# Ledger of designs, part 10: VHH binders against Uncharacterized protein F14F9.5

Target 1, 296 residues: Uncharacterized protein F14F9.5, of Caenorhabditis elegans (q9guc9)
Amino acid sequence: TSYSTSNGIRLMTFNIWNSGANVENGQQKIAKHILMVNPDVVALQEVYANVTRNLTLMLGHPWVAVERNHEYPDTAILTRHVLIPNTNLSTSGAVGVKIMLRTGFMIHFWSLHLDYTSYGPYAANNKLVDKLDQIMAGENVGRGPQIYEILNLPMMKKWMEKVEDVPIFIAGDFNGPSHLDWTEQTKKIHGDWVIRWPATKELEEREFSDTFREIYPNVVSDPGITWSTVNKFNPEWNYTIPEPQDRIDFLFYKGPVVPYQILTYSGCEKPQRIPFHSKNDYPSDHFAVFADYTFI

## First folded at step 1 (VHH)

Design p2 (framework vhh_8pnl_2)
Fold by ESMFold2-Fast, scan of step 1:
Structure p2 (fold): chain B 296 residues (1-296), chain A 124 residues (1-124)
Amino acid sequence: as target 1 above (296 residues)
Amino acid sequence: QGQLVESGGGLVQPGGSLRLSCADAGFTVSSNYMAWYRQAPGKERELVARIYSGGSTNYADFVKGRFTISRDNAKSTLYLQMNSLKPEDTAMYYCAAYWSGTEDSGSSRYYDYWGQGTRVTVSA
């Protein structure tokens, strides 16, 4: 195909902080910011049951949604395009589906929200543990197994067989940093730790590309922090310990696409930190992340 | 709203060739996506080949190297060139198109349009 006939796609991942419950008019603000970003497909996290019904009504035709198949979905996908019937998949931390774009291109798309317990950056940045194996124990209980569950699903294996023709995207809140971000170059701001975080490393070993780090390879100049917009101190320790600031929301891809732009997003106004957050225009404690790709 | 019309099917011997055509039967269907599917007796309808808005193509493993999908936008016609035909290729062949409204149009919908099919028989 020639450059002038190539069509692009915008993908977004957005943790919506208890479905907008922490901010006045939160669901209206979520819909507003989705429309401002103008994505083709949105991965949502922290989705309560039936919240996507309200969001699709606010976004208007032709927006449609699929939620993880659970009484409390947590993850969902919104799109302006066509959800292909009988292709939705659910795991303990994710929902995936095949989408037919109006341009005629197909994609396979995952929204994930990995386990939030035993958050390693807390322990590492504040030196609450002495051994790497203590941090990795948390990764091996929730987040690691959840990535393995997605990659080992029979239908996902079929999607991987067709990835040369139909790209796969994995987007969401990993509740852990990238192994690309906790390096020798950044150890001074990470409690002197160099940690090869397992979830992102596993995706790299399966040849998924981290869109942000591909476009911005210098972790020192372009950290790409996504958590948190409002939480600057750890509430679990009575607000006495600084909250680690990390990039934990990712857009991964594999297949015949090329990313050309990626941004972290929190609206036009700087969100006020907790406890002054209730009137924030931007309704989340996470930055959203969106990226533009061209099909090849 | 328009109907797709397939043509070019027929009886051919193993190793032979056929070219299928798919045309809009009265109304111009604006679509960025077109595909060929087939359905053999007693089997599910399966994808054979597709062509995307940018002109890139995708083929089922069982036809790679033998079939070629192409499009003539000036004639609003989709083609499937079938070479080295096998008895296993015997099926009803269907043209499919998605009506692609502009992404800036909130009133448009992406719909799947199907033709009535054209029969291909590969037999000695």
Scores: ipSAE 0.000, ipTM 0.101, lowest interface PAE 22.3, mean pLDDT 79

Design p3 (framework vhh_7sr4_2)
Fold by ESMFold2-Fast, scan of step 1:
Structure p3 (fold): chain B 296 residues (1-296), chain A 124 residues (1-124)
Amino acid sequence: as target 1 above (296 residues)
Amino acid sequence: EVKLVESGGGLVQPGGSLRLSCAASGFTFSSYAMGWYRQTPGKQRDLVADIYSGGSTKYGDSVKGRFTISRDNTKNTVYLQMNSLKPEDTAVYYCAKYRWSPSGTESTDSFDYWGQGTQVTVSS
């Protein structure tokens, strides 16, 4: 096959929509689609307590998990590889850990789920605000501070000092678009807004690379939409107002790896939109995103 | 941090009135639909009322004509005016923030945040 597993890794981010509660046999379907994608490491979001225990049981040996240290974990990491003991980190929106691959290569990996509040595209595209500072105020409530919290953790600063040897990945649901996606070229479909979204901009300033935009630099031909598989129209005003469709699930990296493939994923069957979603084969309202990297 | 704080519950006689308030913080309140749900002892939570960001409202069948939901975007507060209260209205009432606007069939799974709940008791 064209994929080198001996010197490469497949990473996936997957918001599992209320831990699979919204579709029939949701947790079994989550496990099924993880196995179909065949990743090395998975960032999960919308993880309820004990869900990773159920998922790892369904996935089988050697799958293991780590959850954010909270009563409602929300974020978790699954892997076929070795979780290094005592390297778990938790913030208000994320869990991070050091992983040793069977090849002997090490990575530092974050799964994040940024704050849901004040969803910027909804405010911008539905003309709910008319000033950029109102949108930025929403970003500064949770999402911006949560990125800053991750990047300024003392342990994360130590990981950054070793990034030339051990790559760092930040994967998850940002609940906001990329500053690379809301440009002059796309403003017509974004309520005439050009917005340099702060969470992704901050990662760029810290020299993380957006894997999707690196491989697909043209936002018009390759938008890479991840929100949403099933939420196509806002039910306010009888589905007259369209739900903003954006790329909000990202795979960021820094360090000695080169990405060579990235895909958005929703299985082999087109998901039926809300409210006809209960029997969907693909169990999420987000597209999953997976990418392949080679170590340098 | 998103925070929803309910108040206004209490003990009231049949036929009486109560006004519940839900003070919201940590998000752009005017951009989101808000709802009230109630939990009756031994039963599942059910819809009391929803109010969309644009002001449109929906009510559970048992409360239509008696309850009114409203919002004050200046105060970041959603209200539930409860009139002609019946013993059957006795429940814990929860304020909820929708992830996006409700679709009528989404139920509790559409909410991303819930308040702590406030007790309403209607008894003679």
Scores: ipSAE 0.000, ipTM 0.124, lowest interface PAE 20.1, mean pLDDT 82

Design p5 (framework vhh_podentamig1)
Fold by ESMFold2-Fast, scan of step 1:
Structure p5 (fold): chain B 296 residues (1-296), chain A 122 residues (1-122)
Amino acid sequence: as target 1 above (296 residues)
Amino acid sequence: EVQLVESGGGLVQPGRSLTLSCAASGFTFSSYAYGWYRQAPGKQRELVAAIYGGSTLYADSVKGRFTISRDNAKNSIYLQMNSLRPEDTALYYCAKGWRYDSSTGTYYEDYWGQGTQVTVSS
């Protein structure tokens, strides 16, 4: 399918795995793959200080960036369009900004990276716990509160008031699966658990749509796994037990847009697994996710 | 060389209208964002209105009163100011471009005009 350039927008989310430090020429490879996908706006995760400056130099004019306001930014937004001054917002896990597109449209865009501790699928898949509350511990103390923080920020509430005119996108690494993916249909591969994961469920309750699951509603035929490209075994056990494979990188939207295409991306070569990853052309342990939308 | 030249400023009574013009030269006009900024004595320069392609943005203080427009064939940007108030008194600047520099944590414009004075007084 050809990319639309007149009445559409391509959005990408890309966890850049320790700012490209895990592969040879990682930052150059990150820039290369962004250019190959050709997005309008990119949500980045695992961003160290000054990394976006290097990336925008490699991407060339007119690419610009905004980072989360923190000593370690972790999240950032790249765009070939215009960042509107005095609209950038920061929370403990995210950066958001208003973007003015050449097409005449505006969007509100969030890049997030939620808390990585107490990863729920680890406990659930390996049956290390016997109660739902133990699996939900990381959700209740880290990831869920971080979503709540974004949604209850005063300026975000103002963006929500205008959502029928200016769409809002929330993109990033949730460090947790979707409640839409751990269902009765998939419980056999998830340690017999059906789990309503709080972060994605909270966005659904605020009427955000999960772009991938909207386009691909069958979780069995289209799982959309985004983690991991290189690690198939748990590092805590010297890579001797299976690492959970989940869709944890999402593109959510609300407002007057219609998605018509979404893909997971890892370049043209199959990444080599740890420990043989250092020469991989694709520089991340996450698949990138990109989607095309048309404005209503 | 790249140049932005403002015109149309002057003395105007409260409640009246004034149109500012900005003529751009030295580059491909239609490829860039443009903004109108103002600076009153003792205050910092503030964004009033911006235009990029078909999109426009206005400061809350001027929404519904000011309109920014462009004429790509004439390489010009305009600011139509209606229902002027004494607090609109300022030096008005035209600016090209709109960038965020992550190394300094600030927004910057590529080029600025010299400014045109608008005085709203009886």
Scores: ipSAE 0.000, ipTM 0.287, lowest interface PAE 13.4, mean pLDDT 82

Design p6 (framework vhh_podentamig1)
Fold by ESMFold2-Fast, scan of step 1:
Structure p6 (fold): chain B 296 residues (1-296), chain A 122 residues (1-122)
Amino acid sequence: as target 1 above (296 residues)
Amino acid sequence: EVQLVESGGGLVQPGRSLTLSCAASGFTFSNYWYGWYRQAPGKQRELVAAISSGSTLYADSVKGRFTISRDNAKNSIYLQMNSLRPEDTALYYCAAHYYRSDTSGTWEYDYWGQGTQVTVSS
């Protein structure tokens, strides 16, 4: 009768910066930091072909992977649990799958990487545009439609019908800030802009919760910046203008779970900034984000 | 040595019933949850039914017709297959999946049986 099974999970999202190509022994370092965080499920972004095969070999049994169905996968999911066969879903920016945890609980999990072009914070923070409509035009071409694509997928609609029994997680690099982070309280550090960013706002309207902002509701004291660990100045302008620093990597959830902690992660050593990054122990220009949830 | 041994497969006519058994040995039975998977020629392997300590899961194609059960005292898992259809014809595999019941980073092997053939044909 003393035998017990955990009813909690740790989820991680991790943009792996060109599959670890920008640091020495990058793939080994990616695997090392995943093991140090010790998650149950990992959303990966910037995944090249065969990278998840290499990572699962380094992580060892029982780690398995699923990649977005594309020649360049970009997004992938790693887990130490069971991928339910033939439940893989792919969109232009994401991969989703059903996972049965060792505990017997089931989850639906998405890893996403939204369009990186027309980066809104660049335009807003550096005063490159004078009207909100110019920033929204960029969002309406890539990132917004990619969120709508996921939410309107027929199988995702079926997952939403069962969400009170089986939670849904959407994790990844949104390549845009949260509407919760660009408010009246923060406008002075955002070029005097208050922007209700469409991707995160659409998830809120579909009743997904932003795990970080739920646990840390004060955006001023707890900004939760995830980009960048190494890019402090814009390389396209020969490092002469500051690179906007934003929270763009999110863990969203809906369904019968309760988050109880969340952290941004960059290992035990402070990463050296570009151009001194090649020997960094932490292999990414993004902070990873991980959170712990318990099932209700 | 670790073993999962399936039995009970065979040739049956449509509408009939068959019971598959999976006998586990060489590991602690209660540390695992169990699944029945199937694979037909030219198709990918699919999960048919799963059983944990407190819950069961069924594929939509078999829900209401198949029942998975476990006998902890006998270290055995069963799949009761009722109202069999020709499309149920496949090689059926038993699998054991480790519960994560101890500290993070401690894991045990997943185990697979060799499979048992089920053919539903007139």
Scores: ipSAE 0.000, ipTM 0.173, lowest interface PAE 17.8, mean pLDDT 81

Design p8 (framework vhh_7yz9_2)
Fold by ESMFold2-Fast, scan of step 1:
Structure p8 (fold): chain B 296 residues (1-296), chain A 123 residues (1-123)
Amino acid sequence: as target 1 above (296 residues)
Amino acid sequence: QWQLVESGGGLVQAGGSLRLSCTASGRTFSSYAMGWYRQTAGNEREWVAFIYSGGSTTYADSVKGRFTISRDNAKNTVYLQMNSLKPEDTAVYYCAKFYSRPDSSEWGYFDYWGQGTPVTVSS
C-alpha cells in the first residue's frame, strides 16, 4: 500500500574476500548481509566464476547478476532490478551495465576492482620508500591505467554525454586511498606523507563526486576506513607492524542524484581479527559501503 | 514500541508440516523486512528465510523448496510454512525484524528475540 514513489536508490559496494572462502559458510553469509543491507544494486569484488549464480539463488527472485567477461570475473554486479540487454561492458578491472529500476529510472553502474600490487599505503606508512615518485610508479602500473581504460571506452563516453539525464555510478575497491584523505591534516598517521592518489583524483577531474567525503567532509573526524575489518597487523612480520587502515572502497556518482546517507558496514558482531576469523559472522576483510540517493 | 510473538511450534513426524506465525505489535509493519532464524542446543542461531517489505523472499539452502515464508501486512504477521520436515529441522525458531533499509548496521539488524517457538521432528 505504499504511495511513496521510490525516487530513491540504495547502492552497495562489497569486496567478498575470495568469494567467501576465508570464512565458514562464507557465500551464505555474503547473501545474508546483502539482504540485511537491502540494496537495489551491489558492486561485488573478488568474485570467482559462477559465484553470482550461487548468490542469486540464495538471494531469490528477483535478483539477477552480471559478471565481468573473463574466466575469473573478479567484479560483478547484483541487482533486484532489470539489467538492460547488450549494455554489458568489461575492462581489465571492471564491469559496467545499464540498469532500469522498477520505478522506470535508468542508471549506468560500474563495479571495479583495481590492481592490488604495489600497495601504496603499505610502502608509505611503513617508510619502505623515501620518494613520492616510487609511490606514483606503483599507481601507474595498474590502478591509474585501469581508471583511464574505463573512462575512455567508447560506450562510457556515450554514457557521459547523457549523464545529465542518466546518472553514472562507479563503485568498488580502488586498492588505494583517496587524494582527499591523505592531506596535511592526516600526514602524521600516514608516515608524514601527503599524497594525491591518482585514481580518485582522475574521477574528481572528470567531475565525479566521492559520496562519503561529500557527506563527511572532515577526514580527521570521519576517516571512513574500509580496509581492514580483520587485518590489523602485518602477518609477514609476526603481527608486530600495524597494517595501514584506509578508505579504499568508494561510491562515486555523476548526474541527477543527491546522496543523503552513507555508512560503512560490517554486520552487528565485531569481526575477529586474523588468524581467528574463520567463524566470523561478517565474511569479509573489507567493510562494505552503502549509500542512499534521491533522483532529482 | 514493538513486540514479536512466535507461535505454531510443536511435535511433528518426519515428512509432516507445521506453520509458524510471528505477530508484531505496533505500526508500520509493512515497512520492515522480516525473517526466521533457528537454533539448536550448543549452536549459534542460523537464518532460515527472509521476506522483504515488497514481498521478495530468500531461503537457506537447507530449507529451499520445503519452506515458504509469507506475510500478511493487514494482520502484522509473518508466516513460515514448513513442509517435508526432517529430524535436522528440530530447533527453536525465532522471528526477527529489521528495516528494509537499515539506517545503522548495529541497531537495525537485531530486533526482539523472544524465547522462540520449539519445533521437534521425530524420526
Scores: ipSAE 0.000, ipTM 0.144, lowest interface PAE 19.1, mean pLDDT 81

Design x1 (framework vhh_8pnl_2)
Fold by ESMFold2-Fast, scan of step 1:
Structure x1 (fold): chain B 296 residues (1-296), chain A 126 residues (1-126)
Amino acid sequence: as target 1 above (296 residues)
Amino acid sequence: QGQLVESGGGLVQPGGSLRLSCADAGFTFSSYAMAWYRQAPGKERELVARITSGGSTNYADFVKGRFTISRDNAKSTLYLQMNSLKPEDTAMYYCAKGSPSEEWLRKYYSGEFDYWGQGTRVTVSA
């Protein structure tokens, strides 16, 4: 048997919420939903040590994994295709690898999870700051530097030199919105802020395309919220402050591919909100995002 | 609410190793980013390493490749493995919950969010 679209690929990004620890049978449910989406490659975030070993066992042959090279991986890549030996790259917030698809096409793929702290939408939506520099100070804590770290890695620069032949994908939880989503059109729901979020802006300046916003250019009609499925109030304030709802999980690409479909995903059952989430079928507080591309 | 208790400091020769621990008696450890800071005599406190709830790490350039930050959410404990210690690493080391270096974050969360431990002393000398 062969895939009907031999020149196509499905990519998924999936923050697995503390490796499934917040939901009963979480790891089994993670594997189930990956199989239901049926992707070729998955970027995972919130991956604890050795969790990918369990997930690949549950997914079955031929699924393989690579984890960020660290005691706590946090990021990982799963694929049903071939991980090219000795192409693994690790940074403070990401893991990257070269993948050879069973069709013979090759891709370079990154899974990232940017710094969680100093979350700007909290401050902006609740009008706790009055100057853009205060928000940007938070972006300079980890998220901005982590994007620069990926883009300035020597091997990544070599991947960029070959991008016209081998596409590069950057997928993951950016822990920040897109500069394309916090515009004049949306400022009223964002504490009257228009913010050019630096992580996504830097990728745009390096000529990466935001797959969701390319397919759905109208931010008002198609917000594409990915966080949160279950968290509607900030637990750090005993659930009394509304949780900003934003698109923070992205699929970026550069090179000879064309996206033709993208969806946010949370299974077929509506998740129960925190604190009643433990029996949810969908095991994450993030929507997964998956997209289909055709090679040019 | 947090009650942070650091341990594991001591006297070590240059090139030696130490493992610092920080126990959080609070109920929200797994949901917060955690950090190690240090303060050498006559200097301001500086960030050494940070770890998010998911395990993403950030290191100061002067410790990259030598120090490793990690967490055990089940034990509500933060660790700092320090290898290849240098005299310049001599300092009081502090555990922090959240991002205490960001003033606007302190204002955003209650003042209780940016809790600091009492510190543990590390001395590297010949």
Scores: ipSAE 0.006, ipTM 0.211, lowest interface PAE 9.8, mean pLDDT 84

Design x10 (framework vhh_gocatamig_d2)
Fold by ESMFold2-Fast, scan of step 1:
Structure x10 (fold): chain B 296 residues (1-296), chain A 126 residues (1-126)
Amino acid sequence: as target 1 above (296 residues)
Amino acid sequence: EVQLVESGGGLVQPGGSLTLSCAASGFTFDDYALAWYRQAPGKKRELVAGITSGGSTVYMDSVKGRFTISRDNAKNSVYLQMNSLRAEDTAVYYCAKSDSLEEWFKYAESGDFDYWGQGTLVTVSS
């Protein structure tokens, strides 16, 4: 038995922290939490080779997977629906595919994991740099170009031409905050910086909607932090050295759907921080994010 | 040549005290964060305490209130004062240099730092 609507879909993004290697029984715990959330489609990041095969065996029929076409996949998509043959796409930071839902509706879905080097919030929050260009180094070299690569892929341009009929989702770990989150209202907790982060700004300019910020438009009352569950030390770290806690895991959409719910997820037990994390029930250093949409 | 040389370890009884010292050379000491890590036999390395170039400190919960980290920029040295020692504190203690606080936040358990010293053994037993 299930309590699903014919016109609804649940999407999840989940960075699985070195494929579950950092906690005891990590892969079993990843599968357990996916089943507890009960999504239709999952964007996975930090996926090692053969991990999706193990996860789909644990999740059971009818779960299937597609991995980025690389010896180290890093990104993957899991679904309990139908992966359309010969529609998988790979870029340097992402995998995309067309999915046919049991309802007959189709979606185009991307799982991404953008470059993790030169993480801007660390530099900005700790005032390690005094020029915007230094903070933007990682954006200009890695993360920005990876978003442009996805959006300018010839097949993606064809998906965009059909977006009024078939929605497109872009889900994953951006390794950078949203331009919607580093505003005048939040600059006091961000080293006095207001930063228009390029990756999320480019998606907005291409008319993708940030599901979390659409449902929760007030960044002060609803920050929606997704990193980190475990990269926290004692209270002295937060008081002495600003600890960058950011929303870096996003669900973007474009096309004929309406979001009605979005949540950050870390299971039922509060994760223990590094180095005490090995027995955590929740296996990731990221919160998962899941959202519910209705088709128009 | 970057060098970190730990000293001050030894055998102490439970409830005793030791002061560890780390002498640094080969880099501009004032510009870098320094940390103390420890590794017990058969265990992974763990962060014990850290101190930034500005003198701000961080501690592992199990040592907070018992251990104090400090630095002396004139002597290119960092210290770990350890009080109320317990059997669980038995470990080789390592001094580590970091050019970025990011390593402490993201990679504390892995110990991915620019440079490690050879360590100094602390044994809490009788």
Scores: ipSAE 0.000, ipTM 0.102, lowest interface PAE 22.2, mean pLDDT 80

Design x11 (framework vhh_7b18_3)
Fold by ESMFold2-Fast, scan of step 1:
Structure x11 (fold): chain B 296 residues (1-296), chain A 126 residues (1-126)
Amino acid sequence: as target 1 above (296 residues)
Amino acid sequence: QVQLVETGGGLVQPGGSLRLSCAASGFTFSSYAMGWARQVPGKGLEWVSYIYSGGSTEYQDSVKGRFTISRDNAKSTVYLQMNSLKPEDTAVYYCATGSTPEQYLEWYSKGTEDYWGQGTQVTVSS
């Protein structure tokens, strides 16, 4: 006999923009778009108290959730599969858990939302600074340490020991671009900077694969921008300075899976830009990202 | 130290039945969820069934209606009753536990135990 699984898994990452508060009927719209994408597991960011309870009620059986252990969860994981009790992990920017898929496979899954302060692309892209260390301030204080915190948890180290049997996914809003996206080929649109952004570079050094860039290796033809659907100009400067457009929402994996499809998603209707966004059908200022993987 | 010992595997014909047992020690068995997973040919690791401390059960789709998980807290043992066995059920079956964070971290930090047993071989063939 040959072992066969029907299909692998569909994973989604979705920053839900202040838990849907910025658009009319936002939580209902979040649930609607999750169901339209039809994922197995969803990494959520910008999750406020009681939001996952409301979302799981709207999604229906068998959807369940786990939140980061904090008064303001910020990150959460939704799944239609089985969450293993007492395997949830929380860090300053992330929640991770073991999931048993109803197809029989197990995964380790992280939803993260890295520090949003000192946004490097804004400084770099608008030529506000001359030194790399000024751009990297947020990376060194917030985002870099948050990645290190995840990777150096004792439990995560044990998940890494078993990665040849149980894949690990790290999905979420990194609040920073990929080192794979700020290259010599894209220098002209990034204020003449080539930057090896440390959060994504650290994951590469730990042998995680960037699903989007693996499937679409050409950054010029396939930039994969995920922020922003609505925020095209910085409001602080009377909308005269462009807001950087970057790929900052990622699906990383390590272990016995092969990705075969990845897409950015904003529904069927083009979102209206700020300030005309309140009636948007798609409730976020981020594109969602979803990917399909098959188990080996 | 946590120890999980699986027994009950063997050779069986298609349509036959087997009952797997997992004897647990080194933790407060009644407070923990227990599960079964299998290593399928081709490196496919699959969970099979899960039983919560309160007795609620979960099954993966391919075994629903055929397999039944149960526990005996007095004996610190979890069971998997396997009926209507198919050739694709051929695998090494492992017992696993869902642990408190403290005990889980202790086991993993010291590398002395993991939550998987040594396994028992089930072969379904005519």
Scores: ipSAE 0.223, ipTM 0.615, lowest interface PAE 5.1, mean pLDDT 83

Design x12 (framework vhh_7b18_3)
Fold by ESMFold2-Fast, scan of step 1:
Structure x12 (fold): chain B 296 residues (1-296), chain A 125 residues (1-125)
Amino acid sequence: as target 1 above (296 residues)
Amino acid sequence: QVQLVETGGGLVQPGGSLRLSCAASGFTFSSYEMGWARQVPGKGLEWVSYISSSGSTEYQDSVKGRFTISRDNAKSTVYLQMNSLKPEDTAVYYCAAPSEDFYRELIESGQYDYWGQGTQVTVSS
């Protein structure tokens, strides 16, 4: 069976680094790179109020947006397809919506931005803690509960009942690595830790698939780093300790689709590291991630 | 309880026509958006056409110009007129309202958003 582009979708997740504020002409550059990738649906993180209005104007017809229902949205979804009325869902870290594609297929789509507090890779990679319990305590405060909140929403449970007909995607900045990436094979670069990170493990237990790791199962040869394009040294330790580089931006799916391509993206020009970043063509401190799927 | 009952499917030769009907009951039909979706064997569910409560219509690119969706609020029925049928139109056709509020009502009534087996359309020689 060949994969058909007419039966396919391209999904993107893109943390836009303070809504483009850290780079000259940042919002125009955000719109430029979205158009260059040419996705069907985009999960955005670090969205200030009214930023999606500006972005949809720059992207042009037929682009539309939905923001998390909060005075400070943080997460949003952009699409060139149809947002189905009254299907918007909001949680403490995410926005979800039902989308009708011009191809005739329907999807349920989440954009998330999980809590940044108690970032586990700092403690683990620099051996700042001696016990796994200390790292897991951080996960249990923010990121784990936020995933649990999404999965246990009454309406999300209804979406799950229809997942064999309407696929569900969960895309965004998890502010934590995958349990699939911190294994025996990689422990030497992770402070000798093997960690089953709770957020991604919970999605696996609910039978969501990690698109990148499915297509690139070898974590050593294909790490798929998304943090960071510009943060190479940790400023909290006077720039003397390397910033942990991890895959923390994910595209998860469940339902009748097959992924056939995934890439990390930072444009055609290598971003210059902090403090030389202000003129970067690519406006984010995260790599974007985009993937192509065919409907079954 | 909310019910959606599809009729009008059947066997037809390429280039032929069929009209599908969906009789709705158990809710205020005129207040809901209605649509048609189809399931091709081995494929996921795909939307064919959508009609708003005010009568605005949308179509999947592959059926635009060939299919026409309409509604009769007095009869609580939505229709799909299918012309110039192609073998790739072979599918089970379901009617549905793709809003979250309608899905909630279907679940609460003990119905699913796609009722029974739908109506089979087979386009073959």
Scores: ipSAE 0.000, ipTM 0.277, lowest interface PAE 16.4, mean pLDDT 80

